VHH binders against J-type co-chaperone jac1, mitochondrial (jac1). Designs and how they scored, part 2

Target 1, 176 residues: J-type co-chaperone jac1, mitochondrial (jac1), of Schizosaccharomyces pombe (q9utl6)
Amino acid sequence: FHSSSCQSEAKNFYKQFEGDISDPPPKGPFDIDLGALKSSYLRKMKTLHPDVAQGKDAALAQRDSAELSKAYNTLKAPLTRAEYILQLQGINPVSEDISNSDPEFLMEIMDVHENISASRDSPEKLLQLSQENQGRKVQEINEIRKAMESSNWDSALLYVNRLRYWNTIDKILHDL
Short names: E, the ipSAE of ESMFold2; O, the ipSAE of OpenDDE; V2, 0.75 times the mean of E and O plus 0.25 times the DockQ between their complexes.

## First folded at step 1 (VHH)

Design g10 (framework vhh_gocatamig_d2)
Fold by ESMFold2-Fast, scan of step 1:
Order: structure tokens, then C-alpha cells, then sequence
Structure g10 (fold): chain B 176 residues (1-176), chain A 120 residues (1-120)
């Protein structure tokens, strides 16, 4: 089950916002103060914009801006944040064994897809399904938080993969 | 003795269309979800499209609006209609009967695969 890489060659995204946000689990909390994260991102972006940077190399500023944007976009959303934290632990965030761990959960996903298809012509029902799906996402995020803050990486991987499925449902509902 | 047999693969130019067929035998077809997966050279196998026993469909983002999956329970067949083909669609396409879902890549049954090449 521990078949992950022991190294990361990428710069740590949390370090880019050091002092403005906490360390990642298990040292710090899973949740991030999103207001603090956004404020840090905007302040740092102002120093990297070509016009504001002045005398700094424009190409280097563009590269640094892209890296900072990737860090911000990754950390601001619970799923991508959780995937990144797993990568910091050397764990591949995608598990091919998820179906063996919880086949009943996977059948629930199929039922949700059927309900969405059956409700395509009903805005009221689609809104209800969207709200139910938000509840499922919150539940998975709560489990991810508990698992990561207690260094239960096997559980964290399971719940991250569940959350990814519910995010896919969100995208399907949004595209309708 | 379960079999999934793909057909319809071939060489097609960019912007062209192709229909893949998968004929199934040896199980109660109408009770199963069916899916098309593909694997390009040097890439991981990925879900292209899936259809469950109730007729609900799912698609990979890059093929949505271009590909259509359908099934015919009377003929024990599943189809993939591919339109507006791109060089990036070049892959071996596999028909499968997923055990639990489309996303994990685990299936009870897999076909032998059919090659689709999109090239001028």
C-alpha cells in the first residue's frame, strides 16, 4: 500500500504562502483561511506583475506568476489541496483499488448518475440533486480532515478518491 | 465463457468519423454497465465513455459533444460513434463491462481492443 515516491522535485506550495497560512497536515490543520490565502496571493502577485515589478526580468516575472497562480489554485479548493498533501507524503492521489475498498459507494455513484439523467428536464430536481451532492462533498471533506490530521494516510486516500467522484457529479450538474 | 469483441477500428483523417461496435456474449448483457476505454502509446488507459444498465451515460471531458455511446440490449451490443476525430484520439479502444463503476478501471470483462489511427 506504501508504493509512493519518497521525494518531490516541485517547490512546496505551502512555503510560497509561509507566514500567511498554516503548515499542511499532520503538522497543521487541513483547513486554510481562504481570506488570508487570497490576500497573500494578491499581495505577492502585485510584486510579480511586469508593470509593478519594474526593473525585474519580464520573462522571469511571468514564470514566477504562473507558479504562484498554480500554488493558489491548488490550495484554495479542498480536493486539489488534499491531492497535493498526499503528494507531499509521497502518495499517488489516484487509487485503482477504490472499487475493492467500497463497492457499495461506487454503486451509489451509478444511482446518482441515473437520477441526474431522469431529472434533466426539471430545474427543481436538478437543484435538489446539486444540494444533496454538496452535502456528500462536505462529509468527505470532514473525513479527509480527520484522517490527515491524525496521519491516517490510507483513509485519507480513500476519502480523497470519494470526493473526486462527487466533484465529477458537480461538473456534470453545472454543465447542464 | 464470456466474450467482448470489438470492431470498426481503422485509419481515418482528422475531422472524420468512425463507429466502434462491441458484441457481447456469455452473460446477461442488459444487467451490466458497459464502457469504452482507450490507451494511447506511452499513456495510461483512460475512460472514454460509459453507459449503465438504465441508459445513463458519462463521457471524458475531451470527447464530450464529439462522441456518443449507445447500447442495443436485443443485439447484446454497445457502440461508440466518434465524430470530429483528432490526432489525439489515436489509441487502442477497449470495450469493457465495469464491475462497480467507470472510474476505477476495474472490469469483470475486457475485449481484445481495436486500433483507431487518426492521421493524414
Amino acid sequence: as target 1 above (176 residues)
Amino acid sequence: EVQLVESGGGLVQPGGSLTLSCAASGFTFSHYALAWYRQAPGKKRELVAGINSGGSTVYMDSVKGRFTISRDNAKNSVYLQMNSLRAEDTAVYYCAAPRYDFWSGYSDYWGQGTLVTVSS
Scores: ipSAE 0.000, ipTM 0.083, lowest interface PAE 18.1, mean pLDDT 80

Design g11 (framework vhh_gocatamig_d2; at its last look DockQ between E and O 0.25; V2 from the best seeds 0.00; counts 0 for: pae E 13.2 > 2, SAP .899 > .668)
Fold by ESMFold2-Fast, scan of step 1:
Structure g11 (fold): chain B 176 residues (1-176), chain A 122 residues (1-122)
Amino acid sequence: as target 1 above (176 residues)
Amino acid sequence: EVQLVESGGGLVQPGGSLTLSCAASGSTFSSYALAWYRQAPGKKRELVAGITSGGITVYMDSVKGRFTISRDNAKNSVYLQMNSLRAEDTAVYYCARQGIFGEVPYYYMDVWGQGTLVTVSS
């Protein structure tokens, strides 16, 4: 009995928006048309309201809505999108020890933390550091795009782990 | 060359609200950090609120919870919603855009508006 396996495969996040967005790398581009993605999400969400006319249980509609929302939220953000694409390739996006693979990057992370600590009382410096961090995230996303579109999965995994660190820096800066 | 034009300044009573707007001509905002600065009478210009190209916001302590900065890249605009205004918020408010980043010391805003006066008094 393989019904559950077939059902799980049908819930692939890219398949939920098939026809509205491109296939994931390496078949399609890393970037997604976010306007098209949002329009598809909103249109599909309207069909999942549980009522008498729909003919579905409220629990089933709620589950379908939750799955669609998870797919949308995963694909709309570059980090979670990249993590999901790695999983589709059978690659665990779990971080290896980055200090062993990239000593220069570790030094940069440490310098950023020191600069944030030194700048806690200066909104102007914090804004500058936050904008610098956006530049770093853009650079990592560019490298992820190149790697994934070229099926260089080892490089993609490295840059995904770097991007995750910069997202953590954004959270620290947002909370200050 | 980019020009920034502020609007929305005026006279308001303590506890009142005011929305400042800043529009760019000659270029788009989408890749730049944007900020609102103010200069109170007899004081140095200070950063009130800032927003990065990625939407991360920064506020000076005295305005946290009262002021909200937002951006609309499609309209090339940045906004400052000011609530629960106090007499000490009286100042000329300036819109500013990020310049050459990382190549200059800590002062990185190189495009400035002309300013709009906000007066809070009863």
Scores: ipSAE 0.194, ipTM 0.672, lowest interface PAE 4.1, mean pLDDT 82
Fold by ESMFold2, look of step 2:
Structure g11 (fold): chain B 176 residues (1-176), chain A 122 residues (1-122)
Amino acid sequence: as target 1 above (176 residues)
Amino acid sequence: EVQLVESGGGLVQPGGSLTLSCAASGSTFSSYALAWYRQAPGKKRELVAGITSGGITVYMDSVKGRFTISRDNAKNSVYLQMNSLRAEDTAVYYCARQGIFGEVPYYYMDVWGQGTLVTVSS
């Protein structure tokens, strides 16, 4: 059915786990019970596996399992979850406008890069920087939670942009 | 294909001035943050200056007051005005564009130029 393939691109990821996880903000909390999400994902994947598809087209089961995996991987991580929630609100998750007006964030970025450069020869200092970066990520996630639960979408976008940066810093530090 | 081309490097006496430019092809700069990096022989690449799409600028401490970054979106270009040049400013200078959503962090760049050499005679 041609309408079904178009709806697949706009499919609500939370609906994939309806009954097993809370509704998204603003109706429900930003946080998700990750254990419940994982359990729901694994249970649903078993019923979609081609070996157990009963009376279904095997190609449809493969498509549905890919869609479920995309939904799971998007919702399990705070950054991609937040970006998705912004998209549900009709907001482009990538926006330069809000971060462009925050000189304190720009200075923080520069300071972090200087500290990484100065610490590359010290595994102990790099570990300390990684722990500090986890603290930054927690702070941004807390601000995202607060903003989304109060329907403050401009603030949510700001903190999503900040979290995106710290996630990549985390990867850079682990690569060193 | 997105391509960044730097120009304006060369040999300059200490205390002199030089203007670097960077032009983009295949994509516009207008919605992106842009930066200049430099790499001296045997050293790591370091951020020199950055400018957001909204015009907010950042500078490393050693160049504050001497270097000025600017952009001209109509010409799809970014510039680095370098004054009061010192021997320690000798490096290959790279123009860079910020990454887009989902691939590269804000101010961690996804497109790089080939570089332009600046030599300051001691």
Scores: ipSAE 0.000, ipTM 0.146, lowest interface PAE 13.2, mean pLDDT 79
Fold by OpenDDE, look of step 2:
Structure g11 (fold): chain B 176 residues (1-176), chain A 122 residues (1-122)
Amino acid sequence: as target 1 above (176 residues)
Amino acid sequence: EVQLVESGGGLVQPGGSLTLSCAASGSTFSSYALAWYRQAPGKKRELVAGITSGGITVYMDSVKGRFTISRDNAKNSVYLQMNSLRAEDTAVYYCARQGIFGEVPYYYMDVWGQGTLVTVSS
């Protein structure tokens, strides 16, 4: 169903923190110890600092630093982490037509947007909607976890797309 | 500017049938999801049925098996066939188009019709 894309020889982000964090699903859990990840990142970044990297090619150090930062920022958040894991499986995490791929979700989204529109003048209602949306996000993350850890990548992709949308809803609610 | 115009509403007896139509002007429907909403007196507007650009349909639970949403892209129209109508189906029915926005695509109904009244009464 999903064609494996030729991934660039880019270093696996998990490998950059090897020994400090677990392997990606399905070999490891979806959840990452964020404290361990951050500690690893800071430790490694320190070694790449210009003050410490004296004698090394400054350009190379900068490149490595940028790559490390990218890896950290990707893995630290559930959505970007999940998207990356899908990519590791050769799956494009971005659906071109979410509406057609998940009609049930489309129905839910239509309802949510109507509720948001109806609540624009009520801070209390908006807060409630925000809380509800947080619940949705948690649910999607749980489903992503289950799917990825069981190598159900089609389901994982579905829930990742849903999570992505709920994140957008957060932004909308925040801006009101 | 895209406009949606509903038609087909009216008075019908319980158990009766109606077909609502919604016609768009100014743009094509083909790339958009479409939906029917309804608002009863004193109640919030609610989603009744939706249809994706690919023709996949979704329904609220209370209308499943009774209502059918369809579209004709050549006519820039969406329809709602309503069978076995009940008193609780009485409402103003609205047609809406789903817009696509943002770098990370999100969807909301950006164009609405004026609505057509459906009254189910003996």
Scores: ipSAE 0.283, ipTM 0.664, lowest interface PAE 2.2, mean pLDDT 88
ESMFold2 (binder alone), look of step 2: mean pLDDT 81; pTM 0.823

Design g12 (framework vhh_gocatamig_d2)
Fold by ESMFold2-Fast, scan of step 1:
Structure g12 (fold): chain B 176 residues (1-176), chain A 120 residues (1-120)
Amino acid sequence: as target 1 above (176 residues)
Amino acid sequence: EVQLVESGGGLVQPGGSLTLSCAASGFTFSTYYLAWYRQAPGKKRELVAGIYTGGSTVYMDSVKGRFTISRDNAKNSVYLQMNSLRAEDTAVYYCAKDSGWTLRYEFDYWGQGTLVTVSS
């Protein structure tokens, strides 16, 4: 068991909003005050435009703007936030093989896919499936929160990979 | 690095058939949902067909019974068999996967696409 991460050597996304949001787990909570995050992001974005417009170091200003946008977009959503926190711990967020480690979860995914296929011609049933999927996402997020706040990184990795599957189902249901 | 390479497009007459292939690399293929999207000039991008990890599939209404999506996990490939092609199927077809690893909030379109033209 050895953790190594090149991201620990660079300024992390939480530091870009330091003072406006809490530290990442395990020092702080998994949840972020999204209002505070958005306000900090918008304020900082406005300060970058005058510097770029004045013909300062345009390349560095553009990189700072791009990095700020990446940080905001990563932290505002539970899945990408959790993936980033795993990366800070030196963990590849997609390294877990769900097919090998959780056959019951794979069967549940298959059942959901069959139900979507069977319900394609029924907007009412698709809405029901969407609501059920929101419940699954909430459950995974609760497990991620618990695991990360207790530094149980193996469990966190498992639940992050489960959340990713449910997030994919959301996108498919939206595109139908 | 995630890479998807589409092939199999071409010119075909109405009522004809084509098979599209998508070769994938840079991720654990067997654990991901994969989809075919298409975009015709002046139209929005739309989902044509999707295939889940377990082999379950979804299709848009206009292609049901005509198109079949399949996957070969041993070859890291996904296929779209298109039968009874119509003029309205003319589009650039894209192979896509979920963007989870790339920290994006939407499906990834990694290939250049493959053009399907249905015309006489």
Scores: ipSAE 0.000, ipTM 0.207, lowest interface PAE 14.1, mean pLDDT 78

Design h01 (framework vhh_8ghr_2)
Fold by ESMFold2-Fast, scan of step 1:
Structure h01 (fold): chain B 176 residues (1-176), chain A 121 residues (1-121)
Amino acid sequence: as target 1 above (176 residues)
Amino acid sequence: EVQLVESGGGLVQPGGSLRLSCAASGFTFSSSYYIGWVRRAPGKGEELVARISPSGGSTSYADSVKGRFTISADISKNTAYLQMNSLRVEDTAVYYCARGYGRLSYAMDYWGQGTLVTVSS
C-alpha cells in the first residue's frame, strides 16, 4: 500500500532544489547527487546573501538563508534525509507507536560501548572499531534505500532507528 | 560534541542506597529530549529503569523499581541523578545514562560508558 497522507509537499526541502535533485522515494531514489545538491545550495545562497548596507531586507535574507541551510544540511546526510522522508509520509521517526523491540540489537549496542571503553588506551583498536562502525552504517543505509524505494515504511522506520544508534557510536569514537 | 558521563556506581549491601550521577555536555536539557537510565543485568535482558523530561519534570519508572528509585535533573548543572533506595541483589547491573527523543523506550541517540552497581553481602 501507498501512504494516504494528506501532507502537503508545497514547502518541502526537495522542492527548494527542484530541477537539481531527484524527487524523494518512492517516486525517486533515496540517494542524492551530493555534488548537484551542494552546487544548487551555493548558487542559491549567493542570491540570498544579506547585504549589510541594505538594512530593511537583511532580516528576510537572514531568515531565507537559514531555511535554505536547514534544507541542505537535512538532505546531505543519510540519517537526517531518511528522517525527513519519513516525515513527508506522515511518519514520526521518533514515534512511540512503533515498538523498537529488538533486544539483541540493544545488546549489540551495549557490547559496542563496552568495547570502546576497553579500547580507550589503544588508538589502533579504536580505529578498528571506527571502521567496523562505518560498515554497520553502510549496511543500514542500504536497508533504508531498499525499504524506502519499495514503500516498506515500517522497515524503513526500523532501519532509520538502527542507523541513529550507529551515528551515535561514530560521534563517540570521533570524540575520543 | 555530546557526552554523557556516569558516576556513583559501586558495591552496596542489600537494603542500602546509592546515587548515580549523569553529567551531560554538548547540549542543554529541553523538552525535546528525555534522559533515561538503562541497565544490563548478568543473565537478564536490558531494562529501561527510569526516564525524565528535564525541562518538563515528568518521570516514569519500570515496575521493578517503582517506589525505590527516584530520577531527577538539575537543569542549571545539566546533570541527571538516579537515587536508588532499598537495593536488592537483582538490581546488580551495569547502569547506562542515555538521551532519547520522545517516548520510544530504546530510541536513544547518545549513551554514557556505564557504571557498575553490585548488590551483595
Scores: ipSAE 0.000, ipTM 0.145, lowest interface PAE 16.3, mean pLDDT 79

Design h02 (framework vhh_8ghr_2)
Fold by ESMFold2-Fast, scan of step 1:
Structure h02 (fold): chain B 176 residues (1-176), chain A 122 residues (1-122)
Amino acid sequence: as target 1 above (176 residues)
Amino acid sequence: EVQLVESGGGLVQPGGSLRLSCAASGFTISDYSYIGWVRRAPGKGEELVARIYPSSGYTSYADSVKGRFTISADISKNTAYLQMNSLRVEDTAVYYCARDLSDEGYYGMDYWGQGTLVTVSS
């Protein structure tokens, strides 16, 4: 079509890729076909950046391109995808203080930080900690998938919060 | 060094089965990426047969193999598999295992195995 979308209302991220990816949970799966997502993104970006666009049409294309990029970047990664799905359900993805809701999890996080500090000069121990953390992330993603596909939003929020902490641990280990 | 080592190809009769293995070294298959199987046969071009995202277990298949082929991964062994059942003469091809990054640089595969020949003939 020859016209861009109106500025007044943003489109749902999944709607921007409708026909190329599945609906979000609980209607569809949590996991996305990332190849289909990337192909859809590139094709749509090409239509939003016409080589000969000028004036106000160029400005609208730039805004639509920024929104499409945000949608793509959000959906391509499990954590940001899960946070977005929670927002679609009207749920703030930021939970209450961990110490109040899950003291055992807080202690586990503190133990992991201590182990990293104790292992700073041991590449072999840091590699072991990295591998253990990948296992934790896999478990959290599996639990998020199950919770969201069954509309268990309280559990989904809990596991999303846990995954966020394990992603932080990954960044710390990578920076060492 | 990053390596993908394939095994399991061979000659089978129509209706037979084969299991292909793809052993990874130098990286972890559970690291935010797909592992895929791509096949190439003379005159038919390149076809993405199956993909798995090992960290979640998500899988996708080409329509031509859906219901006959199953992709799986064993994270503890850092290995992906393609179980091929009810093989047809049309499945004859060189099968490649490839890593497909799910992060920046996802579009297009960045590392390939050597390829393994699968021949389905009477």
Scores: ipSAE 0.000, ipTM 0.089, lowest interface PAE 13.3, mean pLDDT 78

Design h03 (framework vhh_8ghr_2)
Fold by ESMFold2-Fast, scan of step 1:
Structure h03 (fold): chain B 176 residues (1-176), chain A 121 residues (1-121)
Amino acid sequence: as target 1 above (176 residues)
Amino acid sequence: EVQLVESGGGLVQPGGSLRLSCAASGFTFSNYAYIGWVRRAPGKGEELVARISGSGGYTSYADSVKGRFTISADISKNTAYLQMNSLRVEDTAVYYCARWLGYRPYGFDYWGQGTLVTVSS
């Protein structure tokens, strides 16, 4: 019987680091010990490289390395980690059909974009906008943590979408 | 597919009025979707002149057009409008209708073909 949300997730990213990091929410915490995650990743990568030298198929080792890197890169960042946790719950983290019930948030995003455009020639103002944006990201991460650890998946989805916007603002500010 | 089609552009005299229409297909107007009017004048960059949420509850305007332009939406017709009053020569531009979904990354993701507005005698 394979009928469940996990039927599409044969290779669980958390399972690849089993024993070195905790289970995902709601069984475990949202936060990951990034030092433990990195150490696990590096140790496992070393194992894959000597395996190739010992006559294992190079293409298979390259695939395994790419999959391990995907798992590490996904789990090390709060946004991609949260998106992955939602996928494990059978929830599409991004969809045109997602109801956005926060029109005030959309106005805030529009205002932030206008402030960035008005400040393009002012490094001091751009730095201030960057600092304000870091505060917004921290707030969204705190709400994601609370929601996921309490299995409040509707709230988690809302805050994940808000965090994605603030990450886009970071990229715009960095590329200026 | 998402499509935006502008209409209503033309030649008007200074002080005149004109109404632009933006007919949308492939998506429905809602609180998560913004429709904006962006203009591009010869020799100038792009200027966002007005935005409206699909519900019509949230609007914003550039300072250059406040009090003169009014943005509105007819959800039943899936069409947005820009009513332009007290037109000035400097309002001469190609006007584009554009969509932005509030849960997506920054920027307008779909654009219309544009409609020319010329303000001159």
Scores: ipSAE 0.005, ipTM 0.168, lowest interface PAE 10.5, mean pLDDT 80

Design h04 (framework vhh_8ghr_2)
Fold by ESMFold2-Fast, scan of step 1:
Structure h04 (fold): chain B 176 residues (1-176), chain A 123 residues (1-123)
Amino acid sequence: as target 1 above (176 residues)
Amino acid sequence: EVQLVESGGGLVQPGGSLRLSCAASGFTISSYGYIGWVRRAPGKGEELVARIYSSGGSTSYADSVKGRFTISADISKNTAYLQMNSLRVEDTAVYYCAKLPYYFGSGSPFDYWGQGTLVTVSS
């Protein structure tokens, strides 16, 4: 089950970086200062390294390091951050109803896949499709931000699922 | 974890009908690429006979089956179907349910395969 690891998280990832980054929506902004996040992560990882964890159990230091890495990796990317925020609200980020609620979007995805298939042997066309897909991802992220900051969780769930499809397109294009 | 399980094959007379089912587990049929039906007759390569994108989205068919076969999907059951009508002796093959990548030109065109179900059309 792809989302089981993030759906089962007991610890709040934002608490790992408390004081260095803002609270999650609706209390704080969707966007994170990625420079501040990375600096906090590296500083905290240095403190948790087994060689410097004097008087602590090495197994606990390994566990804390793994949890901190999970928190950092989840929060640094817009899709995984958004999925995590939905889970904090008690919302399953995977919706099987998206096909029924947005048939126009599904037709757009179909068109993109056909264009990729038609462009396999053209590096120039594949680059153009990659650039177009980045634009779609930015649009979905903007809608997620608006929805989450206004506590419109139904809209947030819709746009998160749309962003997930565009991330899949990104992976396909990069694997070519 | 990811599995496709086919059912519904059997022996049928020419002109008859069969409905094949493909139950997916470990992923949703609408979340990635296409679900398709691929057949292999003895001594022949694989032929993609039908594919569907998303739950009831766009469908496409091989010329050999167009107008006779219909592919469909049920999101609530996470199951794809192939309705086969006006069956011919040349439709005799093992039918596989496959998760197809978005892009067929990458080395292998199929990500995941079921074990197949035998369809025999004979008088």
Scores: ipSAE 0.000, ipTM 0.111, lowest interface PAE 16.0, mean pLDDT 77

Design h05 (framework vhh_8ghr_2)
Fold by ESMFold2-Fast, scan of step 1:
Structure h05 (fold): chain B 176 residues (1-176), chain A 121 residues (1-121)
Amino acid sequence: as target 1 above (176 residues)
Amino acid sequence: EVQLVESGGGLVQPGGSLRLSCAASGFTFSSHGYIGWVRRAPGKGEELVARISSSGGRTSYADSVKGRFTISADISKNTAYLQMNSLRVEDTAVYYCARSFLTGRYAFDYWGQGTLVTVSS
């Protein structure tokens, strides 16, 4: 009954790469063959590039190229891929309540921020924090995979919001 | 090299108090991560009862023990404590001290041997 989440297959990012990648969960795996995805994207981009098109054809080629780039960029990264899969299920991937519903996660977030602040003057410690954060992201991705492949959408939403926060930490560390 | 050695378990009557200690070696509590106390009663799964951050001094507790148990750490002694007050028969379990460096939820990398706490009259 959740099939109402996506009314048009023409707008499905997975359909743009059909034959080269699997269907999304729960029908297919969460993981994507990134090499196959990139190869498909590059081949299709060459055919859509508006180099020889003019007028209406040029405008359509520009639009199709933009849509293909959006699909590729969305599916190539685990967070944006997971957010898109939730959207296909009719679920808003952004929930401000998730951090408040998990006090232990909130404590973990606060500790990470405090450690970053304390380590600002130490490149060695910042590198260590970056590596620790990569470990957290891997764990969240593993939980997202398990949840989505089992149609456990409530759990998937929780882990996606946790992963989003760890991506925010990556950005903070990169911008220091 | 990393070891967690627990002590303080024993028999206590309902309403009594008990303090568990966890002496750490091979690392220091001033490093990043968490110390937690996890219990397991016969026939039940593991329950994380209390956690403290090594750097921030932040604590969290399971609803079942909130207001009765207090977790603390003495950095100079490299030792964590679980002060258990108003003990109930349901608190009977093997209590493990555990260390986690990567995540706050049941992702503990190092475990103590466990200490038995029996609450009975």
Scores: ipSAE 0.013, ipTM 0.386, lowest interface PAE 7.4, mean pLDDT 81

Design h06 (framework vhh_8ghr_2)
Fold by ESMFold2-Fast, scan of step 1:
Structure h06 (fold): chain B 176 residues (1-176), chain A 122 residues (1-122)
Amino acid sequence: as target 1 above (176 residues)
Amino acid sequence: EVQLVESGGGLVQPGGSLRLSCAASGFTFSEYSYIGWVRRAPGKGEELVARISPSGSDTSYADSVKGRFTISADISKNTAYLQMNSLRVEDTAVYYCARELYYDSSGHFDYWGQGTLVTVSS
C-alpha cells in the first residue's frame, strides 16, 4: 500500500562496495584496490551468511550472498570489470558489431595460435609465449584505463575486445 | 618516468644473507599494485620468488625460497625489500623488482627494474 513498493532497483556492483572502493569511470578510476575489495567482500559475506536467518529471510540472505559474490568476481578481474563498466554505459561488450573488426589484430591472434601449436612439445617456448601474452594483456588494460577515464567508450570497447582474445590465449596456454 | 631501481646484490658465500632493495619513483605502492621479485638464473627461465600487496598484509613465496626469504615494504620510503637468508648456490640469479597491477592473475608485470646480480659461490 505505498506507491513506490512495486518499484525495485538492483544495486549496481560498485554500490555493493560503496564506501570501500571508488566509483567506476569516468567518475572514478578504472583500477580497484583489490585488497580493499577482498576485505569488503569477506566482511559483507559474513553478515549475509544464510545461517543467521530462516525461511524467507534465509532465502533473501542467500540471494544477497549470491549477488555479492557475482559483484566481487566481476570487479576483481580487469576484463569482467571493463565489460561491466561498458554495460553501465548501455554498451553490449560481447556484441558482434562489425565496427570492432581489426584485421591486423586478428592476424596477430592467428600467428600466436600457430606459434603455440608449433611450440607444443617445448616447455621453454610455451613459457616464453605465456610471458609475452601476459605483456599483451597488461598493454590492453592500460589502454582500457586511459579510454574509460577519458569517456572514450568506442576505444574502450575495442581494447576490451582485444583483452578478451588474450584471455582466451592465456586459457589455452594453461590447458597445456 | 615510472622507475623501479634495485640495489643490494653482490657476491655471498653459501649460508650467507643479502637484503635487496627496490626504490620506486613515478608511482606509489598504495596504487593497487602488488610488487614482486622475479629472478632469472643463467640458462634458466624466470621464477617469481615473492610478492607483496600494497598494504603489506598479503605475501606469497615460491616453494624454493619459503622460510628463507622474506618480502616487505616501507610505504613511507616507497621501497620494497627482499631479505634473503640461508643462501644456496642455486639462488644465483639476476633479481628483478617488478610491479604487478592485478593479483587475480588477470594482469602481469607492467614495469621492471634493471635487475641486480646475486652470486652465491663458495
Scores: ipSAE 0.000, ipTM 0.139, lowest interface PAE 11.9, mean pLDDT 78

